VHH binders against LysM domain-containing GPI-anchored protein 2 (LYM2). Designs and how they scored, part 7

Target 1, 295 residues: LysM domain-containing GPI-anchored protein 2 (LYM2), of Arabidopsis thaliana (Mouse-ear cress) (o23006)
Amino acid sequence: QMTGNFNCSGSTSTCQSLVGYSSKNATTLRNIQTLFAVKNLRSILGANNLPLNTSRDQRVNPNQVVRVPIHCSCSNGTGVSNRDIEYTIKKDDILSFVATEIFGGLVTYEKISEVNKIPDPNKIEIGQKFWIPLPCSCDKLNGEDVVHYAHVVKLGSSLGEIAAQFGTDNTTLAQLNGIIGDSQLLADKPLDVPLKACSSSVRKDSLDAPLLLSNNSYVFTANNCVKCTCDALKNWTLSCQSSSEIKPSNWQTCPPFSQCDGALLNASCRQPRDCVYAGYSNQTIFTTASPACPD
Key: E = the ipSAE of ESMFold2; O = the ipSAE of OpenDDE; V2 = 0.75 times the mean of E and O plus 0.25 times the DockQ between their complexes.

## First folded at step 1 (VHH)

Design c18 (framework vhh_brivekimig_d4; at its last look DockQ between E and O 0.01; V2 from the best seeds 0.00; counts 0 for: pae E 23.2 > 2, framework grips, placed apart)
Fold by ESMFold2-Fast, scan of step 1:
Structure c18 (fold): chain B 295 residues (1-295), chain A 120 residues (1-120)
Amino acid sequence: as target 1 above (295 residues)
Amino acid sequence: EVQLVESGGGVVQPGGSLRLSCAASGFTFDDYWMSWVRQAPGKGPEWVSSISSSGDSTLYADSVKGRFTISRDNSKNTLYLQMNSLRPEDTALYYCAKEYDFESGYYDYSSQGTLVTVSS
């Protein structure tokens, strides 16, 4: 019944994607973190541009949308969240309730039944654990980096309204989701919305590749040694800086940024290029010259 | 005030198993998420696993997923980590922590930890 396809170009593509989650009842960031198996609260804070000192007990109001990062895996032409997101059946749960109320319409009960090979979806038992396959994609759109965002369509929405809300256009939304017009939008079902990503210099062999951030978000990468922010007002360019705001993981101390070659920084520009973050390995933090000349 | 006492560490061969325990006191144990954190020789601390106050929800680091099981007994104020299929790279001091946010450094795993050594 979902008209939009979360198409994913390859059989083995993986990436970070986003879903827009809301609950009919008040909840907390802690509950959302647990529900979506987000290992680090920072990932949720960054996706929603919330201060680092935001408590995990922070109230989330009824119907307030929180952006949740998920690990996306492409298989058989579609993208789906990995096996980390599971739900344990509780008293009086039915699969449709889990899909529409617990996961806010991001998944259908039919899809839960399918991937978990449930023989009879009306015969579920308390304590059973089921994989929750959330829709996602890793595909570039017209050669541009995008963060795919699973948006749950509100009753009465139009393509124009959704496009305006997320800074895209009607034609792009319609084409990406395989629909022609508003009559094919299904309320309370996910729609694939492409959020423009900031351009980055992260190497393809980096442990954080591809590093894609949508507008007004941040992430800590390189074992918490680097903070990257995306701001459309800064020419959609990813801004990464060394950070001591949080303790490094895996490393006892943060290694310094690799020194950029001064000749490379001065190449083909009137002013020296910026030395920018280019990713990391288990041993080092890479840097490179910014691809664009300074203004 | 908060006191956490780890036990159950030891020397084990690759492929072996160990069960770690953490006895908690000085707070209402069943109100809080609990976590296991480890620090290998010469390396920084690494988050291992977390469990919700009721025990209904568990989170695991990718390096231990499928091998380790976190659990708790709220009637005994005790946290557990069942470690199976142990590897040399699991060698570390293991700490338990109340409401741990490893990346923020806000929480103190001030206990001595329990040493796990995986060797031939």
Scores: ipSAE 0.011, ipTM 0.464, lowest interface PAE 8.8, mean pLDDT 85
Fold by ESMFold2, look of step 2:
Structure c18 (fold): chain B 295 residues (1-295), chain A 120 residues (1-120)
Amino acid sequence: as target 1 above (295 residues)
Amino acid sequence: EVQLVESGGGVVQPGGSLRLSCAASGFTFDDYWMSWVRQAPGKGPEWVSSISSSGDSTLYADSVKGRFTISRDNSKNTLYLQMNSLRPEDTALYYCAKEYDFESGYYDYSSQGTLVTVSS
């Protein structure tokens, strides 16, 4: 079946994207972290708005959906996860089982076979390692940033139900996925769902650009020195604060965060202006005054 | 010209109540979300509450949820903030703001502000 190829044709060729993972069997956050090659559990915790002190051994119930951030690469009009997600073939594995049961239907065995150039999918050997090409996209939607979320469709779902669940609309889902309506909606296959992203002042040249967060999520960035949150109830604006919750990576101490020129805060605009996070470089954290003055 | 004129500030004891109002003119009030924002001395602005153009949807900062109630009267072009169970931490300059677009979350016009002081 041909659905599940996420369009990725814009000028942005890499980004962070999101998948919804579930398993028919109970599992743990540790197992999910390992399966998706996530460096720090914090990325999964943030994507699911879970407390930072959540145990790696926290139980994940059967069919419970866990959102997993992935690195997306766009090439030739299609987005797939980069090569850091890899699976080692074990005793009694067949490629279809790996796709459907181990990876929760997020990919097909045909796609795994295609990207790994497997001559015969039925002649795989224990110990072989295959790149797992999860679907993703970095494209804007109607000129706006979105978090592309790979949602595995449940049997009996409609586009209307999925649109309501994720805060979008039936027409957008159908057009984005190249389908006409519910008759082409395939159970147990991924659908590209555009989650609204919080607005951000992060510069295009920042090491964390593009920094895209959906509702009810957080991330640590700037070498763990900055915590950013996205909350629809806070006007869909990315809220970033300096953080000492996590030891800085790559820096001995965190650079100053909240520095803004006082003159910028008192500019001729009548609107109050915040000093907001604008990204980071190898040496420092950028800030800027927001919002911009109206024309 | 867009104008926002607030009133109702003053000094109250902890646990007391105040009602702020904001009279709007120079734009179609019924078309826009409106917000209350506060700024404590020496601090940055803090969003307090927002209300949809119809008044059917309201949003609150966690720090004020359950104590403050935003409302509007579109027939009078007036925005209100009922503040109950006031705490010393609520001391700030309070101002109302018109959002730039119906759902942008950015303000293009703000009032001058009215001071609310909560002190023992």
Scores: ipSAE 0.000, ipTM 0.091, lowest interface PAE 23.2, mean pLDDT 83
Fold by OpenDDE, look of step 2:
Structure c18 (fold): chain B 295 residues (1-295), chain A 120 residues (1-120)
Amino acid sequence: as target 1 above (295 residues)
Amino acid sequence: EVQLVESGGGVVQPGGSLRLSCAASGFTFDDYWMSWVRQAPGKGPEWVSSISSSGDSTLYADSVKGRFTISRDNSKNTLYLQMNSLRPEDTALYYCAKEYDFESGYYDYSSQGTLVTVSS
């Protein structure tokens, strides 16, 4: 399995995934947002647990890694970012440079050429727009929800070091990436790293399903009416609250949460279960009983 | 003050085309993502398309992908929406919007919009 293609076994599944972007040159959050076609800056802010009032002009230092959320689609056993991310060729651009330098090694020029059916990668013209196919996955890991993170491998790094950094293990990384060990670990290539996700009670039919958040991240959902956070210290449970921090995008006003279905005292809990966010529709924010007993 | 003025709306038959324009003033146009939003009678606002400050990146709602094209001319402070293969369900008031302002917590939408009616 060539490093750079992430496995995605699900048929016709979509999800949110992450990529680790680093630039050799100083840049800004604005530039990163533009490069990866992120609709809202807050998505980047949330992925990096940055305050909402963080400036779009915030400097990003050379080699500083920024987590960028991307829309993932699985097809034919492979995950790739949606066609939302496009790059327009500029003066003096070389496709290999675009892949390795502009997109920080998250993609190869070969892959760009392939998906865009470029006859000659050396014959590109200013103003041409190419789809940038970033690697991603929506697969569960051993039945558990994970956020797939494309980590660009640093020269001299090992699976063990990477595993330790991201809270997984060597065997899992090796298997996930179809490699035997460190001998097959390629520098400056993306590695599929599974980040543990907070448990979610979001319904499958919800407009934001699946809602996957990794540790120390937040997201606005339900047309900006709900803020969800993931904190490992809170038992890896997704915490979603009504929010008025930003204006609703598709509603005049945020609707109230629906009545909690199933919030009943059961024999196993000393107190009634809490109502938790369960997703939303065009008209309603859903709630459900928490699977866990309240403390 | 941010000012956005839409134009180009009208009545068109199904399958027809329209080109909307939005003239922007009161802010540094080329520093901001711009968007089109539409609102049909009795419905909430629906996001249509967005374009990055440089124009290098574009996003579309699934309902308009392949039919609509967003573009901008930063030298003219103008946003465009080319609408092809129009359908009755595209009937709506179309608004130009500035990218979300984190300081204010609001989207800056135009106050008037331009009406697009697709009918046989």
Scores: ipSAE 0.011, ipTM 0.227, lowest interface PAE 9.8, mean pLDDT 88
ESMFold2 (binder alone), look of step 2: mean pLDDT 81; pTM 0.807

Design c19 (framework vhh_brivekimig_d4)
Fold by ESMFold2-Fast, scan of step 1:
Structure c19 (fold): chain B 295 residues (1-295), chain A 121 residues (1-121)
Amino acid sequence: as target 1 above (295 residues)
Amino acid sequence: EVQLVESGGGVVQPGGSLRLSCAASGFTFSEYSMSWVRQAPGKGPEWVSSISYSGDSTLYADSVKGRFTISRDNSKNTLYLQMNSLRPEDTALYYCATDEGYWSDTYFDYSSQGTLVTVSS
């Protein structure tokens, strides 16, 4: 049985989501990156607030949780990772081992068997490739965008402890996952945890819209020309700044931020508003007046 | 494996010059593009400059463009950064790094301690 439903039935059919991965054996960021088909190591570094110069061979201790960004797709009322996350069967592998040991309990062997239409999960062969359908969601929570995080429940956990750990409440967790109490929490099974996203001024027509970041994470956007960080201690406001920390992609040099209208910056506030990142196009980095008054 | 050893840092007055060197070993230096990256105290790493494997193409961060010159000597497996018109804002540990191609989302491999550049009056 699943701990959480991972309902995905809203109007948003694809999004980025997170899973919390841990291994019983020591591993490396390189191994995690390849296991989850994450193209850019920086996505893992940003999701875990690790320095940009962190080596891909950085050791990950046994049972250490690493947040891994995944591409989520909604289908038939539930969210699952895209087909890029694939496992090739090796000597002595069995599907339950792949689910519990290799993917850290983020998926069940029954679910792997189901989506790959395996008639007999005991009759797998070396070299077979199977899609690994990791749980996720793109649904809004009470009309608000959140970052869905697949948390593997630890033995002895309660809804209250998990809610406190992730800054939510028992009622929200219970309702999101379709459970009524701690007795329905299953150890080593994923639970859908809604992580609050920092508020952003990114336009709906921006190439990076919607830009959703959970607390204590960063991302490089606008062809690596802009670094955005999310920090709850900064009033849950997305902080985006020009960056030269990474070589631009697609552009030879970063274009300047567009100019904010000085009159708009002074509108309806006692002090001028900040000029903040509002997204990008193929030619331009957009800016707008911050929605929050500094007064 | 890949080893990168930076040198040439020091203390210099504003407006001064320094030349950094990076001695590379453990890989075929002439087949890789190379970069300089710096990290100021209490700040994250900042990309400074890159050079193609042949030396024919260079890129610079806007903050250093016109003041710094990246170059390489493939016969000596050495990368250089000529720094002119130095400013207090240039104060940082400087690292050389290999990147895996001009147009790829490149990874910076740090296998060295860097070289410290301090610009103070």
Scores: ipSAE 0.000, ipTM 0.143, lowest interface PAE 14.7, mean pLDDT 83

Design c2 (framework vhh_etentamig_d1)
Fold by ESMFold2-Fast, scan of step 1:
Structure c2 (fold): chain B 295 residues (1-295), chain A 121 residues (1-121)
Amino acid sequence: as target 1 above (295 residues)
Amino acid sequence: EVQLLESGGGLVQPGGSLRLSCAASGFTFDDYAMSWVRQAPGKGPEWVSGISWSGDSTYYADSVKGRFTISRDNSKNTLYLQMNSLRAEDTAVYYCAKEGYDILTGYFDYRGQGTLVTVSS
């Protein structure tokens, strides 16, 4: 029985998830980006609320945790990262070293062996490439969308301490991971932590649906035409704005926001509601009335 | 033994300024990101500002952006928070915090005793 079961059996079969990565030795954002096959450094910058002009060569201190977004797929009741994340075996590497030192405990050597169908994990060869199946989930928690975060348990941690650190309940954390108490927490093993997501107006038929951001993060969406931020201090409401900070992808220029119906803006509030981002298609950016009324 | 000692708090009128200091000892100061966290009476802790190990990158809560400036002097093992245009809502105990593993979740290996900032008359 493993700590962090990462159950993934809901209606959503693929999503974006997060892992918390740390290295025992100093490293750089460039090395982390390469290790996790992250296509745009901006995805790492946004997950960590770092300035857009942060250098790829920015130092990451020993034991400093960096949030890394990964592509999650659900299969046979569990979530796992896609095959883009690979490691090439080097001289004197063993699978346990790859799991604990290279990937910071985010994966076990047993899981690497299992998904790569390795007959004998003690007989690996220099130059072999193995898929690294990082744990993740796309499941809702009690009917609500969350950002699943693979947290590597620190030696001496308790469920209550971890729950307090991430703003969740001990019982919720225990139930999500299929454990009863602290005795089942294993140091240097991943735990599924549900991070509260900012409330979003993004439509189910949007190309970026579901757009889920945890506290103190940002993302560029709608082909880089829209910047969305999540801040607990703003009532956990997703804040999206037109952005010219990054050149549009796929589009020559950013399309204008769809007009918000004036009647819709006034429909359920004493004061007019804001016109907010509601997603995008291949041709347009959608908007709708804010779900929250102005104070 | 990690020690963080805050100072510089006090009573200030709305629109005034204060400079907080945090003296750090018991660890290699220039290897760690540092933060300021505050707790207002009857409320939970709120992250205010963070600074990278080198001082090259700074981060701010939206409520303080443009008003507060975080800085550090690695040669003196000291963290600073320059607070300008203070508001009644800034009234809180301010804590210096050593970032352990995750700057943006507000996880801290250690925080100090705090220094009280009161913004009133």
Scores: ipSAE 0.000, ipTM 0.124, lowest interface PAE 16.0, mean pLDDT 83

Design c20 (framework vhh_brivekimig_d4)
Fold by ESMFold2-Fast, scan of step 1:
Structure c20 (fold): chain B 295 residues (1-295), chain A 120 residues (1-120)
Amino acid sequence: as target 1 above (295 residues)
Amino acid sequence: EVQLVESGGGVVQPGGSLRLSCAASGFTFSSYDMSWVRQAPGKGPEWVSSISGSGDYTLYADSVKGRFTISRDNSKNTLYLQMNSLRPEDTALYYCAKEDLYYWGESDYSSQGTLVTVSS
C-alpha cells in the first residue's frame, strides 16, 4: 500500500516531478541516472545543487537521499511516471525486492504488477522488462504551482517532523495525502510532499513551460543558454541569467535575450522593474518586465 | 593525439538496419565513456546514445530506445551502434564522441562522421 494518494486531476496533465531516492547500499550518480532513465545528468545535478563538473561516478552513500526528476502523467485521477522508466529483471530478482530495494520503496510490487498486467507476480523471468510507475502529481495546491516530491517515510517519522523538514504544515500534508494523522503514516512508503516553487514569468507558450523549481536547485533551459536558480532567501523568485557555462544544444550560439516585452518604468515602483526571463522558442529567448517592484 | 574515425553509414530503406563503427586511437579507450551524436540536415547536434568505459551501463535517447543498441569492444578500441527499424527522421551525419556530458556532443575529436540516409 502507498502512504499518499498522489491525486492528479487538475487541468495540467503532464509535468516534471521529483522523487527522493536512497539505496541501502553505496551507489553512484551513474547507477541512479541509469535506473531512472534520466537523459541529462545535469537534471540530477541541478535538483541536488551539485557542481556542474560532478562526475557521473560520484559515490552516493548508503541511505543518502538523491532527488531525481521524473516526467509525470496524470491518469484516472492519479499521477505516475512515464513509461520511460523500465526495469529489466535480473537473476534472483522478485518484484517486492525490485520495489523495496532497487527503487527504494518509491513503488509497490502490487502497482508494478497492475500496470504491467502481470498475472502472477511470483512468475517473472530474467530479461523481462517492466514499466516502473513512480508516484507523482501535477496538481496545484490552493491555486499555486508546487513541485510534488515523493518522500519515502522513515520509520518513526511524524507528519510534524516531515512538515518541518520540507517547510509545510501537518494539515496540508494530511489533506494532500488523504490521511487523518500520524497513525496512517506508513514507514518505507512514499508520501506526497508539496515543495514551494519559485515564482517565474515563463510564458505558457514557452518550450519550458511551466518552469517550476524548488528551493536550492538549478536548471539549464533554453538549450543550455539560460541558467535558472531557486533560492528561498531571494524572496522565492526564480533567478535566470544568460550562461556560457555549458555549450548550447540545438543552437550554434546562444541568441541574445529579446528586448524586454513590457515597460520597465512603473510609477508605483521606486526603481525600474527588472527585465526577467520569460521562456524560449526555437529561435528566441523571451523576456518580460517583472510583475514585482525591485527592493 | 585523440583520433576518432566513424564508418558504416550508407543509404537504406525505411525499416532497414545499419551498423556504425568508431575506431578510436590516442587515448586509453576503456577509461572513457563514449557517445553517439547525430546532426540532421539543417539542425543542431542531437545526443543518441552513451556507453560507460566498462560497457556495463548504456543510455539511449527516447527517439531511438528499443531500435538502436550501443556496444564497444575495448580490446579493439572500437565503439558500435546497431541501428534497426530505421526511419526517415534518423537521416543524419553520425559522430562518435569521447567523454563529455552526452547532451552536448564532443565534436573536436570526431573526425568526419558517417552519413546515414533513410529514404524510399
Scores: ipSAE 0.000, ipTM 0.288, lowest interface PAE 10.8, mean pLDDT 85

Design c21 (framework vhh_enristomig)
Fold by ESMFold2-Fast, scan of step 1:
Structure c21 (fold): chain B 295 residues (1-295), chain A 118 residues (1-118)
Amino acid sequence: as target 1 above (295 residues)
Amino acid sequence: EVQLLESGGGEVQPGGSLRLSCAASGFTFSDYAISWYRQAPGKQREWVSTIYSGGDTNYAESVKGRFTISRDNAKNTLYLQMSSLRAEDTAVYYCAKEYWDSGEYDYWGQGTLVTVKP
């Protein structure tokens, strides 16, 4: 059905994951946001490194790939998107059209039918709402945090080409997806691609833990009070700064960053360590000494 | 196999102009946003400009009003028209298939050298 199994059985049972979405017809970021039930447009903007002032009516051309963040849950050994992503059947829709054209091949009609317990997939009615179970994973790869990306395989692709495109290797892709070679790659079906995540100091008890970002992306966290960016050129270290670009949510004003312990900042390095973002609670923003020595 | 091949670099006097080209093959060029980056000696690569598949453009603040990015989908070619060149524009210029499409590294060409010298 799909090229990869999207195994999800590690210690993290829920996470943010990514899917690569494209449409055969021109669309807008508004339509994509609505289709995937993404609460804030900025989540899509950040995943695609687009300016914050990008209009929700920004045109997306036919076959242009947009990375869409989804909420992933692990169940019975596999990862699947939560129930927020649903589709309402329209005139002349059939499940295969919904899977291949509306959702760009990210799901199969067999999977839509299975999870919605549809007795006869050829007898769907206008107005019926179906959960769309998009593939995902929260698993670490060789003990390292990664962002799983559901990549729709293009006709004629090879494992080597996909590995090179996304900064991984043939063996890793093959093992992750349970395939032996290129002959098992299925065109127009999703493949589980592990994107390297920037290392973060976010505490395990933080409301945004685990905070995983792939290269050339950003997020607003701590109720929009903190902007975090991931840039491979910064030694794959998550860079978080206080921000006033977005109005705080839940809080009337942003709480101040807590100061790091001066002893930790001066420990064991040639230069004092940086004080970095370590997460947040309902009352405060946490900071800690960077685990890496500057210089 | 994706290939990007830059050309058009050379030596130019301050205030001069150059047009860079990037010939693309191995993918459906019209479907992707394509960017120009540059790397000056001893410095990190910096983003210069992007043109999206629909024709919208974006520019780094340092080049706004001086550089113009364009594309010819029939020729699978990306262009960068550079005017009012300054010494600080001296760099190897790379075209890259947009980071929307890669997790870690986009496809990069080998680059073309632009030297602005008095």
Scores: ipSAE 0.000, ipTM 0.128, lowest interface PAE 15.7, mean pLDDT 84

